VH-VL binders against q9h9l3. Designs and how they scored, part 34

Target 1, 176 residues: q9h9l3
Amino acid sequence: PRKMVAIDCEMVGTGPKGHVSSLARCSIVNYNGDVLYDEYILPPCHIVDYRTRWSGIRKQHMVNATPFKIARGQILKILTGKIVVGHAIHNDFKALQYFHPKSLTRDTSHIPPLNRKADCPENATMSLKHLTKKLLNRDIQVGKSGHSSVEDAQATMELYKLVEVEWEEHLARNPP

## First folded at step 17 (VH-VL)

Design EE97
Fold by ESMFold2, fold request of step 20:
Structure EE97 (fold): chain C 176 residues (1-176), chain A 122 residues (1-122), chain B 107 residues (1-107)
Amino acid sequence: as target 1 above (176 residues)
Amino acid sequence: EVQLVESGGGLVQPGRSLRLSCTASGFTFDYHYMDWVRQAPGKGLEWVAEIRNKFNSHTTYYADSVKGRFTISRDDSKSIVYLQMNSLRTEDTALYYCARDEFDSGYYFDYWGKGTTVTVSS
Amino acid sequence: DIQMTQSPSSVSASVGDRVTITCRASQGISTYLNWYQQKPGKAPKLLIYDASDLQSGVPSRFSGSGSGTDFTLTISSLQPEDFASYFCQQAKSYPRTFGGGTKVEME
């Protein structure tokens, strides 16, 4: 084990016509999939579109949700100094209003060896659902009730572990 | 400042019960795993039990030597972890430590209380 | 259950000596190994976690190494405050298990 965690976030729509993506849930897991953090988060702006079909967020989840500023502080404390694994992780950091060092960031949507294992083009952007089905023989994000950020973070960590040795060696030779 | 304060130790006869408490402060208690570790007089350390955090269903684990007799539990609203010890035996005599279990990189006991003494004697 | 065999059980040493303590797991535990120091009458104190990571506030003369089944704790130059007992502990599997301890004594 390494100082490595996986993160996944769910967003809701705020701003005009609900087009701004605001953080409403964040889950962080350790290398073995144990949950370090899993909270619903109240955005600082009015929620226009819960995006429930994808986010799994409903109005009742916001009743006791942690205010964004407090949640952000809790989350960043966990992430600091660690390798952070995510899928399309730029979107998660954008929702957190945070930039993690590139040298400590791993994005399973853009890892050539992982795509190769899935019989996908090495330079393609692949969905978490597709990679998880192909490489872990698991169905995630099933149905129309929305995603589980815990399930997604755990799947992301398991996917990274399939290529961890190869990719970490590559990054050591080719620092970002 | 992180503090763990154990209490509830004492002298008890074999076959009886005792309940230990550990009051925690200075950290986000409900995010951490909590463990009990004991040390018999003049002996080494023995892990006793663990209870996971709220995000991992408060799942519990026990050493073989205490399974079926000891129960670990927690009250996150009061930041207290408990160890209910039933059917006590002479070999349960030890100093009982409460420990905070960090799991961000491996699993390790990064803070320990001072312990509470349990003596099981006829 | 994973048994941890720690050796030696005691070491007689002088200030300035290099001290090496070993710990062997009965099966592979990757890097899930921690080292604790315990001074007489005190609670254990974490020194090393995850085989080789130094806990904050621990002097750099302490180091840990190893993976799999064989692990070492090294004190590069023994200081008067280092006379204590040392325990390894595996965290790969339940139950968590400790080594039998190594007492480092003044000769």
Scores: ipSAE 0.811, ipTM 0.909, lowest interface PAE 1.0, mean pLDDT 94
Fold by OpenDDE, look of step 19:
Order: C-alpha cells, then sequence, then structure tokens
Structure EE97 (fold): chain C 176 residues (1-176), chain A 122 residues (1-122), chain B 107 residues (1-107)
C-alpha cells in the first residue's frame, strides 16, 4: 500500500566530547517524495559538536529549533501505523528514542535485492550515496554544506520503490 | 477541533475581481496542503486550486478553467489561505469550499469548510 | 486530464439495502481514489481514502475497493442518514478530478 513514508535524521554531538548523537533535524517524505515533515530540532543537552560537515547543522539552525520532546511527538504521530523506510534506520530511531515495529520497518541498507540490483554483494552494507548513484544515477551528499535530510529521505524512498514488489513479497513469506 | 471558515464571497459582474479567504484553526496549518473546490448550483464538485505547505515550497496547482485568472496563496502566520479571482466569468458562479489536504497516505480532503458563495452575473 | 465516470447517477433504495456505486478512471490511478458524502446544504465529508481506507468516525457499513481504473463504494446496509450524494475523486495527477456524483434516494 501507499501507507509508506521515508525518514532521515541528522544528528549533532552532545555529552562528553560530543560523543552522544542527538537528533537535530528530521525529514519525512511520503511515497511520492512530498515532504511531510522537515524541522530542526533542539536537543535537550548542550551541543558540543554540530558535525556540520556531515549533518549540515549550524548554530543558527538551533535558534528557532523545535524542542526535542515536541518534535518527537510530531514525528511519532506521522510514523504511527506506517511502513517506515530508511537507510541504516536504526540510527534514526535511536536518535528519536523511538522504536518502530520491525514488521513495519524497511531498511534500505539491508535489502539484498537492492544490493544485487546495484551489482553489490547482497549481504554488504552499502552507503545511501553509493546506491543512489548506482541505481538512480543521482549524486547526493555532495558539497561542503553537509547532508540534506530531505534529499536523503527522498533518495531512500526512490531506492526502495525499485525493489518494493519483490521485497514485500519476500517479507510476506518471511515475516521479520 | 479542526475548523475552516470561508469568507469573501458575493455578487460581482463579469470581468471583476474577488478575493476569498479561508481561516483555519485546530491544527498545524503550515504542515498541510490547502485546496479550493467549488460547486456550481445543482452541479458536482470541481477542484480549483491547491497550494502546498512550507516544506514543499508552497507550490501551487490550478484547474485549466482558472489558470491565469485565479491565484491561490497562504499566510501561515495567520493560518489563512486565499483565492484571488480575477477576470471572473459567469461560469465561475459557485459555492467555494476550502479544504484541508492530507497527503500522508494518498491525497485526500479530510476537512471542509461550509463554503462561501460567489455569484457572477451581469 | 483523468476523467472519472461515476455510475449510477442516481439510485433509489430502502433502508437496509445494499448499495453499490462504481467509479471508473480513464487511466490507471493506482489507489489514489477517494469517496465523499454530501448531504443537501452541507459540505462534502470524506468517507474513504486511498481506495479502501475508512476515514475515522465513518461507520463500518461503508467500504471501498478497487485499484487501477475500477473502484467501488459499498454501503452494506443503508441507513436513513445515508441518503445523500456521493462523489469519487482521483488524486493521481493534476488536475484533481471528481466523478459526476451519485444521488442515493429513498425508494
Amino acid sequence: as target 1 above (176 residues)
Amino acid sequence: EVQLVESGGGLVQPGRSLRLSCTASGFTFDYHYMDWVRQAPGKGLEWVAEIRNKFNSHTTYYADSVKGRFTISRDDSKSIVYLQMNSLRTEDTALYYCARDEFDSGYYFDYWGKGTTVTVSS
Amino acid sequence: DIQMTQSPSSVSASVGDRVTITCRASQGISTYLNWYQQKPGKAPKLLIYDASDLQSGVPSRFSGSGSGTDFTLTISSLQPEDFASYFCQQAKSYPRTFGGGTKVEME
């Protein structure tokens, strides 16, 4: 069904030496790539490392950022009952301090048919950037401004759509 | 409770302009697409225009029957969607509904206002 | 444009009857099909979205089915409050288009 959304989160470093990954942006797109949600999020703890090169997050983005608890509520409302697609999605859920049902989760970093289509080892963990380039002939996560969570979520959805039919059939026969 | 309240309708002559407003409340306005749908007297429903939310650049779409004449816009700070209608024609006579567009699972109008009547007559 | 052909244009029925309304799209629209109910002097009300999903608060006697080009709205047991007009609407592409409507009248 179309009850499917893709999610991508950006994290900043908090805690001692900035080793704790805290949610700082979350983007959610629907099956067609339309953006359902895209907000900067204010962690509950002081940000030690913005990780800007990767996250794209800057100090200015936190000025009017949505408090974590509020954002989490908004995001959970969107995700509830949906099939949630993501890449290495366990990191996103961890940052959200939320765990979506496994039966309703799709991780494009662990879909053998997707890797096969990209001429990659089926059981390898490939990057979103690599799969997107190979299968969609599109460059993402380029430049010095950091990642775009919207772009990444859209790419993730597009990748999943390439293998949706066969993967859903597989999951139906082999429920997680 | 979600509420949509249209206003701005009235009687105008062909060629004139009119601006409709729809005031929204009870939900996060700037997260939703907003649409106008009209219904001529005794007729069916006709989609008029859509404006997307802030996450999707407020992109707009129009029915061919109103392209170049109508403009949909929104003020998220006020939770209002507008329909600027120029060069009005007799065939534009209708009850104009404001509708909230949900797009998480398909695209559908889950809430409607009561409508505002536009009558174009010489 | 995607044309939506709705049938019948009107149907007479009695309380307790099973009522079926069909909607055909001029081209494939997957499941991007919604059904609305409209009572006289009232705004449309969403019944079914994405072809078969029942809107919250809508009685279970309403159901939707179909995909591609052919869709059906079914009222399993018509109730007095169900006498109204019904419209299908495709959301596959722009412009959004509605069916011509079906008026369910009391026999």
Scores: ipSAE 0.925, ipTM 0.954, lowest interface PAE 0.5, mean pLDDT 96
Fold by OpenDDE, look of step 18:
Structure EE97 (fold): chain C 176 residues (1-176), chain A 122 residues (1-122), chain B 107 residues (1-107)
Amino acid sequence: as target 1 above (176 residues)
Amino acid sequence: EVQLVESGGGLVQPGRSLRLSCTASGFTFDYHYMDWVRQAPGKGLEWVAEIRNKFNSHTTYYADSVKGRFTISRDDSKSIVYLQMNSLRTEDTALYYCARDEFDSGYYFDYWGKGTTVTVSS
Amino acid sequence: DIQMTQSPSSVSASVGDRVTITCRASQGISTYLNWYQQKPGKAPKLLIYDASDLQSGVPSRFSGSGSGTDFTLTISSLQPEDFASYFCQQAKSYPRTFGGGTKVEME
């Protein structure tokens, strides 16, 4: 039941006009919130927009950043065989150019019981920030320094744990 | 191949200090927690100390029996974990193991060194 | 601190025997329980982690079960190389603590 990890990624803009989202940081925590992985990642293409306000990524973080190909290998090694929890996790997987099995994926942005617990519409897509505030009484993504992927991953895991039993039972009855 | 090699053990008098080292190879050292576990002659295993990885601020934990006397530290650039032992006591006599701590699916010591012997005697 | 109590402290068995070792925690530790094997003059070796997960390379005759406070290590059919000491260890909280050990001896 604890064979799961939570992941959160930060992306920067590459390509024309910076419209391509490229992985620039990835954080992975275990069931208890301990950080398994947290690295800045160097995209293969030139960064046009650091998106610092949201990503928290700055140019200085790229100086010793792990090349994408290497980081991807490291991350996939950690994720393989695990239940992976994330928020809007399809974006993280897309940035990783990797897709985890659906049966082993948990997206906290699409868990009706979680929304219900937060007094939100069950089929609505709520932000991690909102759910975290409502259910954990914790403020994340505060300030102008951008997001902390570690903080977000930890929050995601904690949110999932609130509905883990119910949701896992649901999934067992209704496999994706 | 994962390898852990302890060194620094020896015979010392009570009250003296000793520093143990554990040199790691064959894995990404700075991603792992590292622990010291000791075993007195003919006795069981006793956890001594843990130091977490760079992602977790190198936070340290100690057994009560060694708190205030022992310090665990690490040099990730050299793949070495240390155990500084001060104010040694006779009851600190043991074989000291260095162990790699895996924490992806629980917390467990999946690799152990061969140990280094510390003998505290008058 | 969480105390780990192993039983028995020693057991005499023959090759082919089923051997069961128990470990009891003084408080609930979920499945944060590991089993180690130690042969004379050797370092401990991880057998089971997270109560029931078999470490890679460990023979399938070894199995772990339990959750909460009561745990069991089972050797389905004892082999000559299995005569050793075995230790449980909780990883729920600090300090990490080991059981007192169980010595499996030849009858």
Scores: ipSAE 0.922, ipTM 0.953, lowest interface PAE 0.5, mean pLDDT 96
Fold by OpenDDE, fold request of step 20:
Structure EE97 (fold): chain C 176 residues (1-176), chain A 122 residues (1-122), chain B 107 residues (1-107)
Amino acid sequence: as target 1 above (176 residues)
Amino acid sequence: EVQLVESGGGLVQPGRSLRLSCTASGFTFDYHYMDWVRQAPGKGLEWVAEIRNKFNSHTTYYADSVKGRFTISRDDSKSIVYLQMNSLRTEDTALYYCARDEFDSGYYFDYWGKGTTVTVSS
Amino acid sequence: DIQMTQSPSSVSASVGDRVTITCRASQGISTYLNWYQQKPGKAPKLLIYDASDLQSGVPSRFSGSGSGTDFTLTISSLQPEDFASYFCQQAKSYPRTFGGGTKVEME
């Protein structure tokens, strides 16, 4: 099935010490890597830490950012009914304050055949960066400018496609 | 309600230019790809051009029959997609449809305008 | 370019009949195939996308099937309002291409 999208989110720190991860950017791509959604998002609470080194988010990005509630509605509309692919996707869903059905969720950080293909231990949690380099011979998340959620979502989709047939068969036999 | 309204059609001589417009409403315009599809009198449908959304750098694609002559563009602030047609030929005579292009599950045209007629004749 | 061969070019049928239209792609297009209906003097209307997904608001008597190169549009029980032209369209590659169309006429 190609009713599949990949998602990647960037979070900033909110709360008294900036330890609360709040959604600040969300990117969604289709099966072919075309970008369905890519918006900066304004958290409902004051941003304490932009985490720019990792998130790529800067204060200027929040000037015209989409309010969280509106963005959440837009994102959920896209995700509804789709198989959603992500890397460590529980973090994205948590930031979205949304949980997609488990049967329609694919987490590339927990796919043993993918790790096997990358000559990694099947039970290990490998980074998106590492898997992308090993299996796609591509460098992502380079430099100090922060991540690109679009790039990461595209890489995630491409990685999943490498094991899609095998993994979907596995899930069919072992529904979550 | 999604609406697409084409305009700009008319009668022109070969070699002349014409610009079509399609005004969109009822949806988030800048999120969608937009396409032009034409239909010659009594004939089938022919894809003409596509322009992608703001997330995909407004990349454009054209049918070979119009490459170098037609230009598709868009103004997201006005929710309008354009088709600049230069060096028009008699074979360009057709009803020109504007269509919204969805790409979340495949790629398909889920909404169409009523079309605007272009007639190229000497 | 991917050529779409649609058959038949025309079909005469009666209300209540089962109507089948086929579309063949010159190359594999996976499920990137759409079906449109066009009534006289009207713009095309999307019926089926991604080979088999029914567009919202389209009656369930319409169905699509196929993958790769061979696709089928089926009208399980033809209704008076279904007399129209039908087109398949591939969205696998550029240029996007349509089938030649099938005209469903009253017998």
Scores: ipSAE 0.944, ipTM 0.964, lowest interface PAE 0.4, mean pLDDT 96

Design GG107
Fold by ESMFold2, fold request of step 20:
Structure GG107 (fold): chain C 176 residues (1-176), chain A 120 residues (1-120), chain B 111 residues (1-111)
Amino acid sequence: as target 1 above (176 residues)
Amino acid sequence: QVQLVQSGAEVKKPGASVKVSCKASGYTFTDYYMHWVRQAPGQGLEWVGWIDPDSGGTFYAQKFEGRVTMTRDTSISTAYMELSRLRSDDTAVYYCARGDYSYGYEFDLWGRGTLVTVSS
Amino acid sequence: QAVLTQPPSVSGAPGQRVTISCTGSSSNIGAGYDVYWYQQLPGTAPKLLIYDNSNRPSGVPDRFSGSKSGTSASLAITGLQAEDEADYYCQSYDISLEAWVFGGGTQLTVL
């Protein structure tokens, strides 16, 4: 059986009016929720909008942050060859400028059995916060301080575990 | 209706630069990466790199690093590839191709290609 | 030399089955990356035939099929027709090069 990790990233605004999303934090946890990686990351471009209300990123976090190219190399070494779980995970891979094999990718925003457990239509997209509250009876992203990518990665792994047996069997019968 | 329209053929001398354009129509230009792929006469396909039209971010194959620049103008849904310090072995048809990053990575839409001839 | 290895040519009579192999390595197909196939008719741009190893886009007949195993992939064409005469390329991603890579191409001749 292949090792499995969960990833979550936080982005800041770069480019004109801060509309471009650039990676500023990445957290990776193992199957048990232990932290394998958690770094603040300095984008190669000037930060226009820290987006702190959602990202939790403040200017002080960038002072000793790992430069994007170095952080990307460290992260890709962890992800290579593993099943990677995330929520709307294509945004995380895009921020990393990274292509992960589809057969090794699990996206909790796009798993029909998980939506059914939440009493949602199979094609609905639900927030991580909503799924976590509804299916795990836990509140995440509480307060005004923004998200924690460690907390979010851990929640994402626990959500996947609710459907893991069913979904892995489905994928084995229906390879992407 | 969904298409990529490329600029016309170019003839260049060694040491010059060429800039090829690729105009997207019939889809949301910023929702997909734009890849560039070249094919020398009688040869196979060779990937040059990609640009993300949304962010302007680029990634180039190592062979072309330092000689290629990819840009875009989102107001006219157009991607550009500029190759500098041309050599005779840069003679090729240069294709633009749309690739997704969300639901698949396939290059599902290709331009017709732009022939760039480099001769002394 | 092409990162993915394909036979330079294959041939078959109308109605026959042909296969085209695509051999990669542990840094691309063997790392779990999907295989994509493109058909290039003479004088035209490549056209997507197979994505994600085995899926057909709309408009591609089911006599085209793909598979992947280990470090290799295969394109099969059954019921061979004259219009299938073309060049065929496999494609995957190579994590060590951080690059999309193509096979050298296979020229299919319909006898």
Scores: ipSAE 0.743, ipTM 0.906, lowest interface PAE 1.5, mean pLDDT 93
Fold by OpenDDE, fold request of step 20:
Structure GG107 (fold): chain C 176 residues (1-176), chain A 120 residues (1-120), chain B 111 residues (1-111)
Amino acid sequence: as target 1 above (176 residues)
Amino acid sequence: QVQLVQSGAEVKKPGASVKVSCKASGYTFTDYYMHWVRQAPGQGLEWVGWIDPDSGGTFYAQKFEGRVTMTRDTSISTAYMELSRLRSDDTAVYYCARGDYSYGYEFDLWGRGTLVTVSS
Amino acid sequence: QAVLTQPPSVSGAPGQRVTISCTGSSSNIGAGYDVYWYQQLPGTAPKLLIYDNSNRPSGVPDRFSGSKSGTSASLAITGLQAEDEADYYCQSYDISLEAWVFGGGTQLTVL
């Protein structure tokens, strides 16, 4: 079987009104939750809104942040060839300007068995926070200090493990 | 109706630049990438690059890096592709094509194409 | 030259079955990227025919089918009709090039 990693990214606001979501942190963990990558990333454009309450990103984190192009290369090197698990992962890939094979993508926001296990509608889009609380009895993204992308990536991986066998079998029968 | 309407045919001299427009209608312009694909006469399809109308972010094929510029005007749901330093082998029909990034990557909507002729 | 390899032409009589191959490599189809097929009628823009290897968009007859295995893909057309005469292109993504790539195209002639 292919190696599996989980990814979570934090975004800041760029553009004239800060409405453009730009990658500012990326965390990648392996199947066991070990951190493979965790870097602050400097967007190519000026940051207008750090979105600190959600992103956890502050101005001081950008002082020694890795330039986007460099970080992207590092991240892609890790992701290539892997089964990548994420929550609403299309946003992460979008921020990375990256296309990952759909057959190697696992989006925990679009796994009906996971929602079913959490007593949620199968076709609903549930938050990572909600699923983590419901299925892992763990609180993430608490407080006002912002999210931890490492914590979120680890939670995402753990959630996927709950349905891994069933979902992988489903995908084998019904390749995306 | 969901459609992409492209600007008219262009005739340019070598060394000049051309800017082709692609106006989207019938769907949310910023929800899809806009790809550009060209086809030389009697030849196959060649991907040029994409723009994210939401962010303005772009990604170009290496072959065109430094010579192509993709932009968008969200107020009029229009994407633009500008190709500079034109040469004869740039003669082609240029297509804009809608591509998803959330649920799939297929190019499910195409413009009718814009013929760009580069001739001395 | 195209990154994906297609036969330049195929032909068949009405009612027959024809197949168009699309050969990639370990950096595109073999890397797990899906294959897409487009039909281009003479003088028109390409039209999406198959997405995600084997899915048909609405309006595409079920006599069109796609498959993928290893580093290659195939488009099959059963019950060939005169209106199927067109150029067909396969498409995928190449991670080494970081580019969307097309086959060279296959001209289908209905005899």
Scores: ipSAE 0.939, ipTM 0.962, lowest interface PAE 0.5, mean pLDDT 96
Fold by ESMFold2, fold request of step 20:
Parts: sequence; structure tokens; C-alpha cells
Structure GG107 (fold): chain C 176 residues (1-176), chain A 120 residues (1-120), chain B 111 residues (1-111)
Amino acid sequence: as target 1 above (176 residues)
Amino acid sequence: QVQLVQSGAEVKKPGASVKVSCKASGYTFTDYYMHWVRQAPGQGLEWVGWIDPDSGGTFYAQKFEGRVTMTRDTSISTAYMELSRLRSDDTAVYYCARGDYSYGYEFDLWGRGTLVTVSS
Amino acid sequence: QAVLTQPPSVSGAPGQRVTISCTGSSSNIGAGYDVYWYQQLPGTAPKLLIYDNSNRPSGVPDRFSGSKSGTSASLAITGLQAEDEADYYCQSYDISLEAWVFGGGTQLTVL
């Protein structure tokens, strides 16, 4: 019986003009929405743009943040062997410098039955905020103080549950 | 035309360094990882590491840690691999290969290889 | 030593079916990682033949097929043709090594 978790990350800008997205917070929740991991993470290079309006990351969060190498090790131990649910999840894996098995990956930005339930085109890329409002009647990412990765991971798991039976059956019939 | 063009063959002495280049054409260089894979004469394929051309981030196989440096120049869509403190068993063809990081990890595009010969 | 184990050689007559095995472990194929296959003709770079265990890129004939079960994978070639004579490598990811790993290669001879 494979366990299922949901992940969400917040990024800051590094590199020239803050163009590069680097991991600064990661939250992981279990199937019931209980928090398994939630840490601020110090990128290995200089932060150019905290992107606070969207990321919620401020300078004070970095003072005692877990260094990237250590946080990455902790996170990978949680993810290994599990079905991992996320929204545009390839961005989270890229920020972790991590390859997760495709057969164990679930991306709520890329599930046609989920879009159909939201009365959206099946192959459109829809935001987490939009899907959550339409399907769960909840507002997330409210205001200008940034996103909560715990809140976003929990919403992502709830969205996946709406299509879990149908989508798991689809993946079983269409192995990679 | 979508292709990877590598620099020419090199002959080096033990203890020297070599820097191999790989120029990408016909696709967005920063959208894919660039992997390096080597093949000693008559032997199989061995993964060396990857570079993310977007961030400049790198990840090396443990065997090469401390001897390999991967870099890139996004203005000319070119990746580089430098191997230092060369030994005779570093003699191999060095390939660059494009790999996706989104939903496909396959190495779907390869350079023709650069022969590096290390001899006294 | 190759992390993934392949037979060093295999042979078949034209029109026959041959298979090439690729044996991994719980830290790679057994952890759920996909298997990729590459064909290498003499004097050339490897070419992607199979991705995600069983999918073929455009231009690869459907007589090439792949499968995965447990900690192992298999490449099957039906209707064997002379141009299939090449070296074949399997590849996967190993989470313990945090590395892409290849099999030792299999030389296919068409009799």
C-alpha cells in the first residue's frame, strides 16, 4: 500500500536580476492534511529578490533557515517511495534538484478530469487558487503578504481527492 | 536543425586538464538540463553529471566530485565540462546529452562525442 | 561495474524475436524509476530507442518494445533485421547514488 503526500514550495529570486528561482520554503502534508514537514530553507547562493508579495519570504525567515543541502536530505527521505501530489510539481522537483519516479507523481495542474469538474477546458493549465475556489469553495493565497505553502499543500491534496479514484484507474490502464 | 555540436578531439598528458564544449542549436538552451556521459574505448556508458543552463546549478556523480566542473554560457547556448588531474583511465569519448526535467527525463538528443586521450 | 546488469551479447536470425534483459535493484528500477533504452550503432552516438519503460519516440519501429516488472526490465525486438545489429544500453535513476545509471551494454548480432 503506497503512502501519498502533497508538497508545495515557495521560491525566491537568485542569480542575475533575481531571474533564477531558488527554494526558500517547503511544506509536506499527508493524505489527511497533517503537516509532515514545514521549514524555511536558506538557498546556497545570494538572494537577490525575496519575491515576498508572492512567496511570503522575508529576510528574518532566512536568519535561522535550514541550509539547502540539509533540508534537501530531509525532504528526499520523506518523498522516497511515496506518491507525491503537487501543483505544477515539476517546479518543486527542479528546485530540489530531484528526480521523482513519474509513476509516483500527481500534478493537479495537469489532470483533465479535475479541469472538467471546474468547468474548464480539460487541457488548460489552471492556477491552484482558481481550482480551489471553484471546487472547494475556499479562498487561498489571500492578500499581498504571500502564499502559505502549508495551506497550498493541503488544498492540493483535497483537490486530488476529488479525482483520485478516476485518475488512479486511468494511470493503471495507461502505464508509462 | 536541432543539434548539439561538440569541440574536437584532445590529447593530454596525465595531470593536465581538459575542457570540452557543447553548443546547442534549434531549441531553447535553458529549458533542458545538459548531461555529460563518457564511454571508454570498448566499454559502456558512464554518467558524469548534469548542469542546469538556466541556474548554472550542477550535480556530479560521486566518482567525479572534486575533479569535474560544468559551466555554461547562455549567450552562445554552450555548455562546458572540465576534467582536471587527468589519468590514463579518463581516456574516453565524452558526450553531451539533453535531458528534460519536467515530465520526461529521457536523453533524447546527443552530441557526436569528443575523444579525450590521456597518455604519457 | 555496471549498476544495471545486461547480458553481454545476444543473437538471432532475421525475422526472429530477441529479448535483452536489464536487472536493477530496490534503489533504482525497484524504487519505481523508469527504464530508458538506447541503441548505439558502431562509431556513432547513442540514440534514444525506448523511454518511460515502453514508449517509442517518433521514427522508432513498433517492432521494438519495452517492459518493466519488479526490479527488472526487458527490451524485445521482433522481426529482427540486419540494421538492428548494434549495442543496446538500459538506463535508469538510482536514488541511493543520486545518479543516472546505465547497464553494461548488450551487443546484438544478426546471424
Scores: ipSAE 0.751, ipTM 0.907, lowest interface PAE 1.4, mean pLDDT 93
Fold by OpenDDE, look of step 19:
Structure GG107 (fold): chain C 176 residues (1-176), chain A 120 residues (1-120), chain B 111 residues (1-111)
Amino acid sequence: as target 1 above (176 residues)
Amino acid sequence: QVQLVQSGAEVKKPGASVKVSCKASGYTFTDYYMHWVRQAPGQGLEWVGWIDPDSGGTFYAQKFEGRVTMTRDTSISTAYMELSRLRSDDTAVYYCARGDYSYGYEFDLWGRGTLVTVSS
Amino acid sequence: QAVLTQPPSVSGAPGQRVTISCTGSSSNIGAGYDVYWYQQLPGTAPKLLIYDNSNRPSGVPDRFSGSKSGTSASLAITGLQAEDEADYYCQSYDISLEAWVFGGGTQLTVL
């Protein structure tokens, strides 16, 4: 079986009005929650809105941030060939300008058994924060200091592990 | 109706530039990547690159890096592909094609193509 | 030289079954990327025929089926009809090239 990693990215606002979401931090953890990658990333365009309240990104974090192209290479090297777990993960891949095989992707925002376990509608899109609280009895994304992508990636992995066996069997029987 | 309408045929000299347009209608322009694919006469399909109409972000095939520029005007739901330093082997029908970035990557909507002829 | 390999041509009589192969490598189909198929009628733009290896968009008859195994994929057409005469292209993503890649195309002739 392939190795499994979880990813979470934080975005800042770029463009004329800061409406463009640009990658500013990426965290990757392994199956056990160990951090494999955690870097601040410098977008190719000027940052208009750090979105600190949500992203946790501040101007000081960009001083020594890894240029996007370099970071992308590093991240892709880690992700290639892995089963990648994430929450609304396609936003992360989009920010990375990257296509990961669908068969090797696990999006915890679209796993009916996970929602069922959390007493949520199976076809609803639940937040990572809600699922983490409900199923792991843990509070994430608290406070006003912004999110921790490491924490979010770890939570995502732990959530997936709750339904891994069932979901992997389902996917095996129902390949996309 | 959901469709992509491309600009008309172009005839260019070697060394010149060409800019092809692709106007989207019937769907939210910014919800899909816009891919560009070309096909030389009697040949197969060749992927050129994509643009994210939402962010303006682009990704080009290595073969075209430095020569291709993809842009968009969201106000008129139009994508543009400009190819510079044209040469004879750039003669092809150039297609724009809609592609999802989320749960489907397929190119499910195509323009009718724009013939670009490069001749001295 | 296309990244994905297809036979240049296939032929069949009406009502017959034909198969078009698409051979990739460990960096595309073998890397887990899905295969897509497109039909291109003469003088027209390509049309999506199969997505995600084996799914048909609305409007595509069930005579068309796709499969994937290992580093290869296959398009099968049963009950061949005259209107099926076209070029067929497989497509996938190549992680080594970081590019969407197509097969060389297969010309299907209905005899």
Scores: ipSAE 0.925, ipTM 0.954, lowest interface PAE 0.5, mean pLDDT 96

